# Ledger of designs, part 16: VH-VL binders against RNA-binding protein 12B-A (Rbm12b1)

Target 1, 77 residues: RNA-binding protein 12B-A (Rbm12b1), of Mus musculus (Mouse) (q80yr9r283to359)
Amino acid sequence: FYVHLKNLSLNTNKRDLRNLFRDTDLTNDQIKFVYKDERRTRYAFVMFKNQKDYNTALGLHKTVLQYRPVLIDPVSR
Key: E = the ipSAE of ESMFold2; O = the ipSAE of OpenDDE; V2 = 0.75 times the mean of E and O plus 0.25 times the DockQ between their complexes.

## First folded at step 10 (VH-VL; framework fv_vedolizumab)

Design j0 (from g6 with light chain S39N; at its last look DockQ between E and O 0.96; V2 from the best seeds 0.80)
Fold by OpenDDE, look of step 10:
Structure j0 (fold): chain C 77 residues (1-77), chain A 119 residues (1-119), chain B 112 residues (1-112)
Amino acid sequence: as target 1 above (77 residues)
Amino acid sequence: QVQLVQSGAEVKKPGASVKVSCKGSGYTFTDYYMHWVRQAPGQRLEWIGEINPSSGYTKYNQKFKGRVTLTVDISASTAYMELSSLRSEDTAVYYCARDEGYYDAFDIWGQGTLVTVSS
Amino acid sequence: DVVMTQSPLSLPVTPGEPASISCRSSQSLVYSDDNTYLNWYLQKPGQSPQLLIYGVSNRFSGVPDRFSGSGSGTDFTLKISRVEAEDVGVYYCMQGTHWPYTFGQGTKVEIK
């Protein structure tokens, strides 16, 4: 189960995202920030291990993190 | 209101160095890449480099062969561009520009700083 | 470096008439993420450049809808449906797909 995070602050780190998804079982290795070459982008992918956590994550759509509403989209793989 | 305010015009001799400042206000300084672009008389805009104020990451146009150094002072919300070993060809208006984070577009520009290099 | 070539370099226009500026890149501007990093800027007389279009066809906030961008791969176009006096200036295309970023020569739009 994957979600695509958009509109992230450049100051956001994996700990911040784990805090955002604190009601889920999430570890750092399940989070992947997107880079354009060596440039950090405002995007990330997060993999959840079960449907419950995945649904919880989707429910947090537009939650404000570091002054930016985080856009959370489902990803089909 | 979001704005970038640059330091004043500079006049330098060949071989000298110049350091231009760019102060950001009205936004979270560390949340946007800062780019530097120059415009010589009658020439096209030329990209110099970029810096991520949050991480310290930098990327330079190799044309400058190590003469450019980009830095930031987070506490002052200020970006700096230092160009060393100045030559007459470096005479130009230098701009700082904020990268909004999508398609690497520069959405806010400083007013520009004229740097004149002459013997 | 990627060479950006604009045409024409000078564009006199009668107010109310349309204008079209071409920008061609020496290689494809499609990045591995399938995005095309092509932006348009306007530099009005005595001012700093300002963003008009980002990502080929997206109008920046506050930009009138008479401005539009299109294109793909290596060929891009900026169009002004009805030129106004305030549209006078030099227009630049810029690619952000390849390092280093590069700009076109600029197209000077003037009122006849």
Scores: ipSAE 0.882, ipTM 0.957, lowest interface PAE 0.5, mean pLDDT 96
Fold by ESMFold2, look of step 10:
Structure j0 (fold): chain C 77 residues (1-77), chain A 119 residues (1-119), chain B 112 residues (1-112)
Amino acid sequence: as target 1 above (77 residues)
Amino acid sequence: QVQLVQSGAEVKKPGASVKVSCKGSGYTFTDYYMHWVRQAPGQRLEWIGEINPSSGYTKYNQKFKGRVTLTVDISASTAYMELSSLRSEDTAVYYCARDEGYYDAFDIWGQGTLVTVSS
Amino acid sequence: DVVMTQSPLSLPVTPGEPASISCRSSQSLVYSDDNTYLNWYLQKPGQSPQLLIYGVSNRFSGVPDRFSGSGSGTDFTLKISRVEAEDVGVYYCMQGTHWPYTFGQGTKVEIK
C-alpha cells in the first residue's frame, strides 16, 4: 500500500509527515524521501501496512503542509 | 513579490577573491534551491553550482576545481558565491537564480553582478 | 559534460512569421524518474534570462501560447508561431538531467 507524495517543502522531515498522517500507524522506516542523485526533491514515498491507513492518507490529498498543498497519489508500481 | 537582488559590480585583480550576495524576498528562502550561473562576454550561460539553504547541501561544477564556495545566511535570506584565485577569464556577469522546484527550472533570476578581472 | 547544441545560432525573422529553434543533447535527457529535464530561457537585450518552457513542453506562467516546446530524448524544438517584436533576444536550452547542468550556445532572434 504505497502513496506518492508530491509538492513537499524542502523543509519537510519525517516527523512532519508522521504528524500529517497522525491518524495512521506510521513509523520512520515507512517514509522515503526521493533524491535526484544527492539533491533532495519535493517527492516522497510512504508505505502503509493496511488498507484503512492507505485510504486515510489518500483522503489528505492537497492538505497544506509548510505552505504547500501536498499531493498524495496511489503508486502504480 | 518574489525578488532576488544582487550586490553591485566588482573590479578585481588576478589572484584575488570576490563574494557576490543575493538577497531573496517575497518567498520562503529555505524552500528553494539557489543556483549560480555566469555569462562571460559573448559566451553561453555557465552553471556554477547550487545550494539547498535548509540543509547546506552544495554541488559545484568541477570546472571551477574548488575555487567556488556557496553559502547562505538564512536569517538574512541571503545567498553568497565566493570565487577565489580570479583569472581574466572569470570576467563575467554572475547571476543567482531560484529553482522553481520542478524540472530544475530557474524561475526567478537576480539582476546580475558584473565582475571584472584585470590588472 | 553533456553538450547542448543549438541551431541556428542566428535567426533573423519578420514579425508575424514563425520561428523554430533546435536543441540537441549529446546524451538522453530522460532521467530515471521518467522526467526530461530540458528547459528554455529567453534573455532579452540588457536583461537577465527568463524562463519560457520547462520539462520540454510546459509554458511557464505568463508565457504567451505562441511559444511551444516539443521533443524527446536528445532532440528538442522551441517554436514561436507568430514572432512579435518583444520576442527578440537570445534563446537558450538547458539540461538538468546530468551534472553539471549545461546550456546551449544560444540562438539570437532578431527582427529583419
Scores: ipSAE 0.601, ipTM 0.901, lowest interface PAE 1.4, mean pLDDT 93
ESMFold2 (binder alone), look of step 10: mean pLDDT 94; pTM 0.958

Design j1 (from j0 with light chain W99Y; at its last look DockQ between E and O 0.96; V2 from the best seeds 0.80)
Fold by OpenDDE, look of step 10:
Structure j1 (fold): chain C 77 residues (1-77), chain A 119 residues (1-119), chain B 112 residues (1-112)
Amino acid sequence: as target 1 above (77 residues)
Amino acid sequence: QVQLVQSGAEVKKPGASVKVSCKGSGYTFTDYYMHWVRQAPGQRLEWIGEINPSSGYTKYNQKFKGRVTLTVDISASTAYMELSSLRSEDTAVYYCARDEGYYDAFDIWGQGTLVTVSS
Amino acid sequence: DVVMTQSPLSLPVTPGEPASISCRSSQSLVYSDDNTYLNWYLQKPGQSPQLLIYGVSNRFSGVPDRFSGSGSGTDFTLKISRVEAEDVGVYYCMQGTHYPYTFGQGTKVEIK
């Protein structure tokens, strides 16, 4: 189960995202920030291990993190 | 109001160095890439480099062959562009520009700093 | 480096008439993420450049709808449906797909 995070602050790190998704079982290796070459972008992908956590994550759509509402989209595999 | 305010005009001799400052206000300084672009008389805009104030990441136009150094002072919300071994061809208006972070578009520009290099 | 070529370099226009500026890149501007990093700027006389269009066709905030961008791959166009006096200046296309970022020569739009 994957979600696409958009509109992330450049100051956001994996710990911040784990805090955002604190009601889920999420570890650093499940988070992948997107880079353009070596340039950090405002996007990331997060993989959840079960449907419950995935649904919890989707429910956090537009939660403000570091002054930016985080956009959370489902990803189809 | 979001704005970038640059330091004043500079007059330098060939071989000298110049350091231009760019102070950001009205936004979270560390949340946006800062680019530097120059415009010589009668020439097209030329990209110099970029810096991520949060991580310290930098990318330079190799044309400058190591003469450019980009830095930031987070506490002062200020970006700096230093150009060494100045030559007459470096005479130009230098701009700092904020990157909005999606299509690498520069959505806010400083007012520009004229750097004149002459013997 | 990617060479950006604009045409024309000078564009005199009668107020109320449309204008069209072409920008061609020496190689494709489609990045591996399927985005095209092509932006348009306007530099009015005595001012700093200002963003008009980002990502080929997105109008920046506050930009009038008479401005539009289009294109793909290596060929791009900026159009002004009805030129106004305030549109006078030099227009630049810029690619951010490849390092180093590069700009076109600029197109000077002026009123006849």
Scores: ipSAE 0.884, ipTM 0.958, lowest interface PAE 0.5, mean pLDDT 96
Fold by ESMFold2, look of step 10:
Structure j1 (fold): chain C 77 residues (1-77), chain A 119 residues (1-119), chain B 112 residues (1-112)
Amino acid sequence: as target 1 above (77 residues)
Amino acid sequence: QVQLVQSGAEVKKPGASVKVSCKGSGYTFTDYYMHWVRQAPGQRLEWIGEINPSSGYTKYNQKFKGRVTLTVDISASTAYMELSSLRSEDTAVYYCARDEGYYDAFDIWGQGTLVTVSS
Amino acid sequence: DVVMTQSPLSLPVTPGEPASISCRSSQSLVYSDDNTYLNWYLQKPGQSPQLLIYGVSNRFSGVPDRFSGSGSGTDFTLKISRVEAEDVGVYYCMQGTHYPYTFGQGTKVEIK
């Protein structure tokens, strides 16, 4: 189960995302920041191991993190 | 009010170096890439490079590799572009520009700094 | 380097009439993320460039709706539906798909 995170601050790290998703069982290896070549983007993918955590994550859509509302969308695949 | 304010005009001799500053205000400095672009008289805009103030990541136009260094002072919300081994062909207006974070579009530009290289 | 070619290079216009500027790239501007990194700027006389259109067709905040962008792949167009006096200046397309980022030659729009 994957979600696509959008509009992340360039300051956001994996610890920040684990805190955002603190109601899920999330570890660093489930988080992948997206790069354009070597350039960090405002996107990330997060894999959840079960549907409960996945639904919890989707419910946090538009939560403000580091002054930006984080967009959380489902991913096909 | 989001602003980028650059240092003043410079006159340099061939072989010298120049360091242009760009102070950002009204936004979170480390949340945006900073780019440098120049415009020589009668020439198109030319991208010099980019820096991520948060990580220190840089990417340079290969044309300037070895002569350009981009740095930041986070505590001063200021970016710097240093160009060494100046030639008359380096005479241009130098701009800093903020990357809005999508499509690598530059949404805020500094006022420009004229660098003149003359014997 | 990706070559960006604009036409026309000079565009005299009468206020109230439409204007159209072409920008062509030597390579596709579609990146592997399926985004097209094609942006348009206006440099008014004596000023720094300002963003008009990003990602082919998205108007930047505060840009009037008389400006529109279109195109795909290697062929792009900026249109001004009814030119106003404040629209004079040099228009540049820029690509951000391939390093180094490159600009077109510019199209000078002026009142005739």
Scores: ipSAE 0.620, ipTM 0.906, lowest interface PAE 1.4, mean pLDDT 93
ESMFold2 (binder alone), look of step 10: mean pLDDT 94; pTM 0.960

Design j2 (from j0 with heavy chain Y33W; at its last look DockQ between E and O 0.95; V2 from the best seeds 0.00; counts 0 for: pae E 2.2 > 2)
Fold by ESMFold2, look of step 10:
Structure j2 (fold): chain C 77 residues (1-77), chain A 119 residues (1-119), chain B 112 residues (1-112)
Amino acid sequence: as target 1 above (77 residues)
Amino acid sequence: QVQLVQSGAEVKKPGASVKVSCKGSGYTFTDYWMHWVRQAPGQRLEWIGEINPSSGYTKYNQKFKGRVTLTVDISASTAYMELSSLRSEDTAVYYCARDEGYYDAFDIWGQGTLVTVSS
Amino acid sequence: DVVMTQSPLSLPVTPGEPASISCRSSQSLVYSDDNTYLNWYLQKPGQSPQLLIYGVSNRFSGVPDRFSGSGSGTDFTLKISRVEAEDVGVYYCMQGTHWPYTFGQGTKVEIK
């Protein structure tokens, strides 16, 4: 169960994401920030271990984090 | 309003150094990469390097390796570009530019700082 | 370094008529994320550059719809459907796919 986070502040860290998703059982190893070469982007992927947490995360779409509405989309593979 | 305001024009002798400042206002300074670009009179734009104000991470165009240093003062919302061992070819307008984060596009530019290297 | 080649370098235009500027890169600008990092700037006389188009075809906020970008791979075009007097200046393409970032030579658009 993967989501694609978009529009993240460059100041956002994994602790901020755990707080955003505080109603889920999320650990740091489930969070991967996206880089272009060695530069951080505004994207991340988050893996959720169950449907409940995944649905909870999708429900937070457009929640403001660090002054930016975070876009949360399902991953298309 | 979002602005980048640069320090004033400078005249330097060959071999000297110059440090240009770029103060950001109207936005969260650490949320955007800052780039430096120069333009010699009548010439194309040339990318110098970039800095992440939050982490201090930098990347430089190899053409300037060893001569350029990018820094920030977060509390002053100010970026700095220092260019050492100046030579006449370094005469240019130097710009700071904010990276919006989409396609590495520079959406806000400072007004430019003319640096003249003259014997 | 990736070489960006613009043509023409000088483009006199009659107001109300279309203009087209070519930008060609020495290698593909498609990055491994499938994005094409090709951006267009206008530098009006005496001013700093301003962003017009990002990612080949996306108009930056506040840019009139008479400006459009297109292209893929190594060949890109900026079009102005009806040139106005305020469109005068030098147009630059820039690539962000390959390090270091590089710009084209510029295309000077003038009223004739």
Scores: ipSAE 0.448, ipTM 0.873, lowest interface PAE 2.2, mean pLDDT 92
Fold by OpenDDE, look of step 10:
Structure j2 (fold): chain C 77 residues (1-77), chain A 119 residues (1-119), chain B 112 residues (1-112)
Amino acid sequence: as target 1 above (77 residues)
Amino acid sequence: QVQLVQSGAEVKKPGASVKVSCKGSGYTFTDYWMHWVRQAPGQRLEWIGEINPSSGYTKYNQKFKGRVTLTVDISASTAYMELSSLRSEDTAVYYCARDEGYYDAFDIWGQGTLVTVSS
Amino acid sequence: DVVMTQSPLSLPVTPGEPASISCRSSQSLVYSDDNTYLNWYLQKPGQSPQLLIYGVSNRFSGVPDRFSGSGSGTDFTLKISRVEAEDVGVYYCMQGTHWPYTFGQGTKVEIK
């Protein structure tokens, strides 16, 4: 189960995302920031291990993190 | 209102150094890449380099052969560009510009700083 | 470095008439993420550049809909459907796909 995070602040780190998804079982290795070469982008992918956590994550769509509403889209793989 | 305000015009001799400042306001300074671009008279815009105020990461146009140093003062929400070993060819208007972070488009520009290098 | 070539370099236009500016890159501007980092700026007389179009075809906030961008790969176009007096200035294309970032020569749009 994957979600695509958009509109992330450059100040957002994996710990911040784990805090955002604190009601889920999430570890750092399940989070992958998107880079353009060596440049950190405003995108990330997060993998959840079960449907419950995945649904919880989708429910947090537009939650404000570091002054930016985080856009959370489902990803089908 | 989001804006970038740059320091005043500079007049320098060849071989000297110049340091231009760029103060950001109206937004979270550390949340946007800052670029520097210059425009010599009758010439096209030229990219100088970029800095991530959050991490301090920098990338430079190799054309400047290490003469450029980009820094930031987070507490002052200010970016700095220092250019050393100045040459007459460095005479130009220097701009700081904020990167919106999606298409690497510069959505906010400073008013520009004229740097004149002459003997 | 990627060379950006604009055409024409000078563009006199009668108010109300359309305008078209071409921008060609020396190599493809499609990045590995399938995005094309091609942006357009306008520098009005005595002012700093201002963003018009980002990502080939997206109008920046506040930009009138008479401006439009198109293209792909190495060929891009900025169009003004109906030129107004306030559109006078120098237009630049810029690529952000390859390091270092590079700009076109600029196209000076003037009113006849």
Scores: ipSAE 0.838, ipTM 0.948, lowest interface PAE 0.6, mean pLDDT 96
ESMFold2 (binder alone), look of step 10: mean pLDDT 94; pTM 0.958

Design j3 (from j0 with light chain H98R; at its last look DockQ between E and O 0.93; V2 from the best seeds 0.80)
Fold by OpenDDE, look of step 10:
Structure j3 (fold): chain C 77 residues (1-77), chain A 119 residues (1-119), chain B 112 residues (1-112)
Amino acid sequence: as target 1 above (77 residues)
Amino acid sequence: QVQLVQSGAEVKKPGASVKVSCKGSGYTFTDYYMHWVRQAPGQRLEWIGEINPSSGYTKYNQKFKGRVTLTVDISASTAYMELSSLRSEDTAVYYCARDEGYYDAFDIWGQGTLVTVSS
Amino acid sequence: DVVMTQSPLSLPVTPGEPASISCRSSQSLVYSDDNTYLNWYLQKPGQSPQLLIYGVSNRFSGVPDRFSGSGSGTDFTLKISRVEAEDVGVYYCMQGTRWPYTFGQGTKVEIK
């Protein structure tokens, strides 16, 4: 189960995202920030291990993190 | 109101160095890439480099062959562009520009700093 | 480096008439993420450049809807449906797909 995070602050790190998704079982290796070559972007992908956590994550859509509402989209694989 | 305010005009001799400042206000300074672009008389805009104030990441136009150094002072919300070994061809208006984070577009520009290099 | 070529370099326009500026890149501007990093700027006389269009066709905030951008791959166009006096200046296309970022020569739009 994957979600696509958009509109992330450049100051957001994996710890911040784990805090955002604190009601889920999430570890650093499940989070992948998107880069344009070596350039950090405002996007990330997060993989959840079960449907419950995935649904919890989707429910946090537009939660403000680092002064930015985080956009959370489902990913179809 | 979001704005970038640059330091004043500079007059330098060939071989000298110049350091231009760019102070950001009205936004979270560390949350946006800062770019530097120059415009010589009668020439097209030329990209110099970029810096991520949060991580310290930098990317330079190799045309400058190591003469450019980009830095930031987070506490002062200020970005700096230093150009060394100045030559007459470096005479131009230098701009700092904020990258809004999508499509690498520059949405806010400083007022520009004229750097004149002459013997 | 990616070479950006604009046409025309000078564009005299009668107020109320449309204008069209072409921008061609020496190589495709489609990045591996399927985005096209092509932006348009306007530099009014005595001012700093200002963002008009980002990502080929997205109008920046506050930009009038008479401005529109289109294109793909290596060919891009900026259109002004009805030119106004305040639209006078030099228009630049810029690619951000490859480093170093590069700009077109600029197109000077003037009122006849």
Scores: ipSAE 0.884, ipTM 0.957, lowest interface PAE 0.5, mean pLDDT 96
Fold by ESMFold2, look of step 10:
Structure j3 (fold): chain C 77 residues (1-77), chain A 119 residues (1-119), chain B 112 residues (1-112)
Amino acid sequence: as target 1 above (77 residues)
Amino acid sequence: QVQLVQSGAEVKKPGASVKVSCKGSGYTFTDYYMHWVRQAPGQRLEWIGEINPSSGYTKYNQKFKGRVTLTVDISASTAYMELSSLRSEDTAVYYCARDEGYYDAFDIWGQGTLVTVSS
Amino acid sequence: DVVMTQSPLSLPVTPGEPASISCRSSQSLVYSDDNTYLNWYLQKPGQSPQLLIYGVSNRFSGVPDRFSGSGSGTDFTLKISRVEAEDVGVYYCMQGTRWPYTFGQGTKVEIK
């Protein structure tokens, strides 16, 4: 179960994302920030181990984190 | 109002160094890469390098290898470019520019700082 | 380095008429994320550059709709449908796909 996070602040770290998704069982190894070569982008992928956590995460779409509404989309596999 | 304000013009001798400042205002300074670009008289724009203020990550154009240092002072929302071992070919207007973060496009530019290197 | 080549380098225009600027890259500007990092800037006389078009075809905020960008791969075009007096200056394309970021030579647009 993967979601695509978009519009992240460059200040956002994995602890910030664990706090955003605090109602889920999320650990750092489930979070992957997207890079263009060595450059951090505003994208990340987060894997959830079950449907409940995945649905919880999708419900946080457009939540403001560090002054930016985070876009949370399902990933087409 | 989002803006970048640079330090004033400099006149230097060959072999000296110059440090240009770029103060950002009206936005979250650490949320955007900062770039430096120069334009010698009658020449195209030339990318010098970039810095991520939040992590300290830098990348430099190899043309300037070893002569350029980019730094930031986060508490002052200010970026700096230091160019050492100046040559007459370094005479140019130096710009700082903010990166929007999606297409590496420079959406806000400083007013430019003329650096003149003459013997 | 990716070489960016613009043509023409000088473009005298009659106000109200269209203008077209070509930009070619020595390598494809499509990155592995399927994005094309090609941007256009206008530098008006005595001013800093300003962003006009990003990601090939997206107009930056406040840019009039008479400006449009197109192209793919290595061949890109900026069009001005009806040139106005405030459009004079030097237009630059820039690639952000790979290090170092590089600019074209510039196209000077001026009233004839």
Scores: ipSAE 0.632, ipTM 0.905, lowest interface PAE 1.2, mean pLDDT 93
ESMFold2 (binder alone), look of step 10: mean pLDDT 94; pTM 0.959

Design j4 (from j0 with light chain G55E; at its last look DockQ between E and O 0.93; V2 from the best seeds 0.75)
Fold by OpenDDE, look of step 10:
Structure j4 (fold): chain C 77 residues (1-77), chain A 119 residues (1-119), chain B 112 residues (1-112)
Amino acid sequence: as target 1 above (77 residues)
Amino acid sequence: QVQLVQSGAEVKKPGASVKVSCKGSGYTFTDYYMHWVRQAPGQRLEWIGEINPSSGYTKYNQKFKGRVTLTVDISASTAYMELSSLRSEDTAVYYCARDEGYYDAFDIWGQGTLVTVSS
Amino acid sequence: DVVMTQSPLSLPVTPGEPASISCRSSQSLVYSDDNTYLNWYLQKPGQSPQLLIYEVSNRFSGVPDRFSGSGSGTDFTLKISRVEAEDVGVYYCMQGTHWPYTFGQGTKVEIK
């Protein structure tokens, strides 16, 4: 189960995202920030291990993190 | 209101160094990339480099062969561009420009700083 | 480095008439994420550049709808449907796909 995070602050780190998704079982290796070459972007992908956590994450759509509402989209593989 | 305010004009001798400042206001300074671009008389705009104020990441145009150093003072919301071993060809208006962070475009520009290099 | 070539370099225009500026890159500007990072800027006399169009065809906030961008791969165009006096200045295309970022020579738009 994957979600696509958009509109992330450049100040956001994996700990911040784990805090955002604190009601889920999430570890750092499940979070992947998107880079353009070596350049950090405002996007990330997060993999959840079960449907419950995935649904919880989707429910946090537009939660404000570091002054930016985090956009959370489902990902189909 | 978001704006970038740069330091005043500089006059330097060949071989000297110049350090131009760019103060950001009206936005979270560490949440946007800062780029530097120069414009020499009769020449096209030239990209110098970028810095991520949050991480300290930098990317330089290799044309400058290590003469450029980009830094930031987060507490002052100020970016700096230092150019060493100045030559007459470095005479130009230097701009700082904020990166919007999505499509690699510069959405806010400083007013520019004229750097004149002459013997 | 990617060479950006604009045409024409000088463009006199009668107010109310359309204008078109071409920008060609020496290699494709399509990035691995399938985006094309081609932007257009306007530098009005005595001012700093300002963003007009990003990613080929998207108008930046506050940019009038008389401005439009198009193109793909290596060929891009900026169009002004009806030129106004305030549109006078130098227009630059810029690629943000390849390092280092590079600009076109600029196209000077003037009123006849």
Scores: ipSAE 0.851, ipTM 0.950, lowest interface PAE 0.6, mean pLDDT 96
Fold by ESMFold2, look of step 10:
Order: structure tokens, then sequence, then C-alpha cells
Structure j4 (fold): chain C 77 residues (1-77), chain A 119 residues (1-119), chain B 112 residues (1-112)
């Protein structure tokens, strides 16, 4: 179960995301920041192990993190 | 207001170094990449490099062959570009530019700093 | 390095008439994320460059709707539907897909 995070601050680290998703069972290996080659972007992917955590994460769409509303979308196949 | 204010013009001799400053205001300094771009008289714009102020990550145009160093002072919201072993061909206006963060588009530019290299 | 080639390099214009600037890249500007990192800047006389268009066709905040961008892959166009006196200056395309980032030669737009 993957979500696509958008509009992240370049200051955002994995601890910030674990705190945002604190109502889920999330560890660092489930978080992948997106890079353009070696430069950090404002995107990340987060994998959730179950439907409950995935739905919890989607419900946080537009939550402000470091002065930016985080956009949280399901990953399309 | 979001703005970038650069240090004043410099006159240097060949072989010297120059350090240009760029102070950002009106925004979260560490949330945006800072780029440096130069424009020699009558020439196109030329990308020098970029720095991520939050991590210190840098990437440089290899044309400068290790002569450029980008740094930041986060507490002063200021970026610096140091260019060493100056040559007459380095005479240019040097700009800092903020990256909007999605499309590598430079949405805010400094006023430019003229660096003149003459014997 | 990706070569960005603009045409024409000099574009005399009559106010009120349309203008078109071509920009071609030596490699595709589509990155693996499906974004096309092609941007346009205007450098008015005596000023710093200013962002005009980002990712091919999006007007930056405050840019008049007479400016439009189009294209794909390696072939891009900036159009001005009705040129005004304030539009004079040098227009640059820039690619951000490949390192080093590179600019076109510039197209000098001036009143004739």
Amino acid sequence: as target 1 above (77 residues)
Amino acid sequence: QVQLVQSGAEVKKPGASVKVSCKGSGYTFTDYYMHWVRQAPGQRLEWIGEINPSSGYTKYNQKFKGRVTLTVDISASTAYMELSSLRSEDTAVYYCARDEGYYDAFDIWGQGTLVTVSS
Amino acid sequence: DVVMTQSPLSLPVTPGEPASISCRSSQSLVYSDDNTYLNWYLQKPGQSPQLLIYEVSNRFSGVPDRFSGSGSGTDFTLKISRVEAEDVGVYYCMQGTHWPYTFGQGTKVEIK
C-alpha cells in the first residue's frame, strides 16, 4: 500500500514523517524520498503494511508540515 | 517580500579569488535550493552550481574544474559563491537564484554582482 | 552538455503583432519522473532575468496571458500573441533535466 507525498519542505526528514503518521506503524525503511539524480525533491513515497494505516495516512491529506500542506495521494498502477 | 540581495561589485587581479554573498529574506531559507548563474558581457547565461542549504549538498558545473565553492550561513540566511584562480574570462555579472523546488525554475533572482578581472 | 539552440537570435517586432521564439535541445528534456524541465526567462534591459514560463507551458505568477509556451521532447516554442513595448529584452530557454543545467543563446526582442 503506497502513498505519494507531495509538496514537502526540503527540511523534512524521516523523523518528521514518522511524527506526521504517528497513528500508524511506520518505520524508516518504509519511507523513500524522491531524488532527481542526487538532488532532493519535494516528493516521497511511503509504504504502509496494512489497509488501516494506509487509510489513516490518506486522511492526513493537506496537513501542514513545516509551513507546507502535505499532499497525500494513493499510488496508481 | 521575498528577495535576494547580493554583495557589491568587485575588481580582482588574475589568480585571485572572489566571494560573492547572497542574502535571502521573506522566506524559509533552508526550504529552497540556491543556484548561481553568471553572464559575461554579451554572452548567454551560464549555470555555475547549486546548494541545498538544509543539507549542504552541492553540485557544480564541471566547466569550473574545482575552482568554485558554494556555502551557506543558515543563521544569516546567506549563500556564498567563491571562485578561485580568477581569469579575465571570469569577468561577468554573477547572480544567485532561488529554485522554486518542483521544476528547477528560478523564481527569484538577486540583483547581480559584477566581478571584473583585470591586470 | 545539452545544447539549447534558440531561433531567431534577433527578433525585431512591431507592437501589437504576434511573435514566436523556438528553442531546441540536443537531448530529450523529459526526465524519468515524466516532468519536462524546460523554462523560459526574460531579461529586460538593465535587469536580472525573470521567470516567465516553467515546465513548458505554465505561466509564472503575474505573467500576462499573451505569453504561452508549448512543445515536447526536444522542440519548444514561446509565443507572444500581441507584443507590447514592455516585452522587449532577451528571452532565454533553460533546461533543468540534465547536468549541467544549460541556457539557450537568447533571443533579443526589440521594437522595429
Scores: ipSAE 0.528, ipTM 0.886, lowest interface PAE 1.7, mean pLDDT 93
ESMFold2 (binder alone), look of step 10: mean pLDDT 93; pTM 0.952

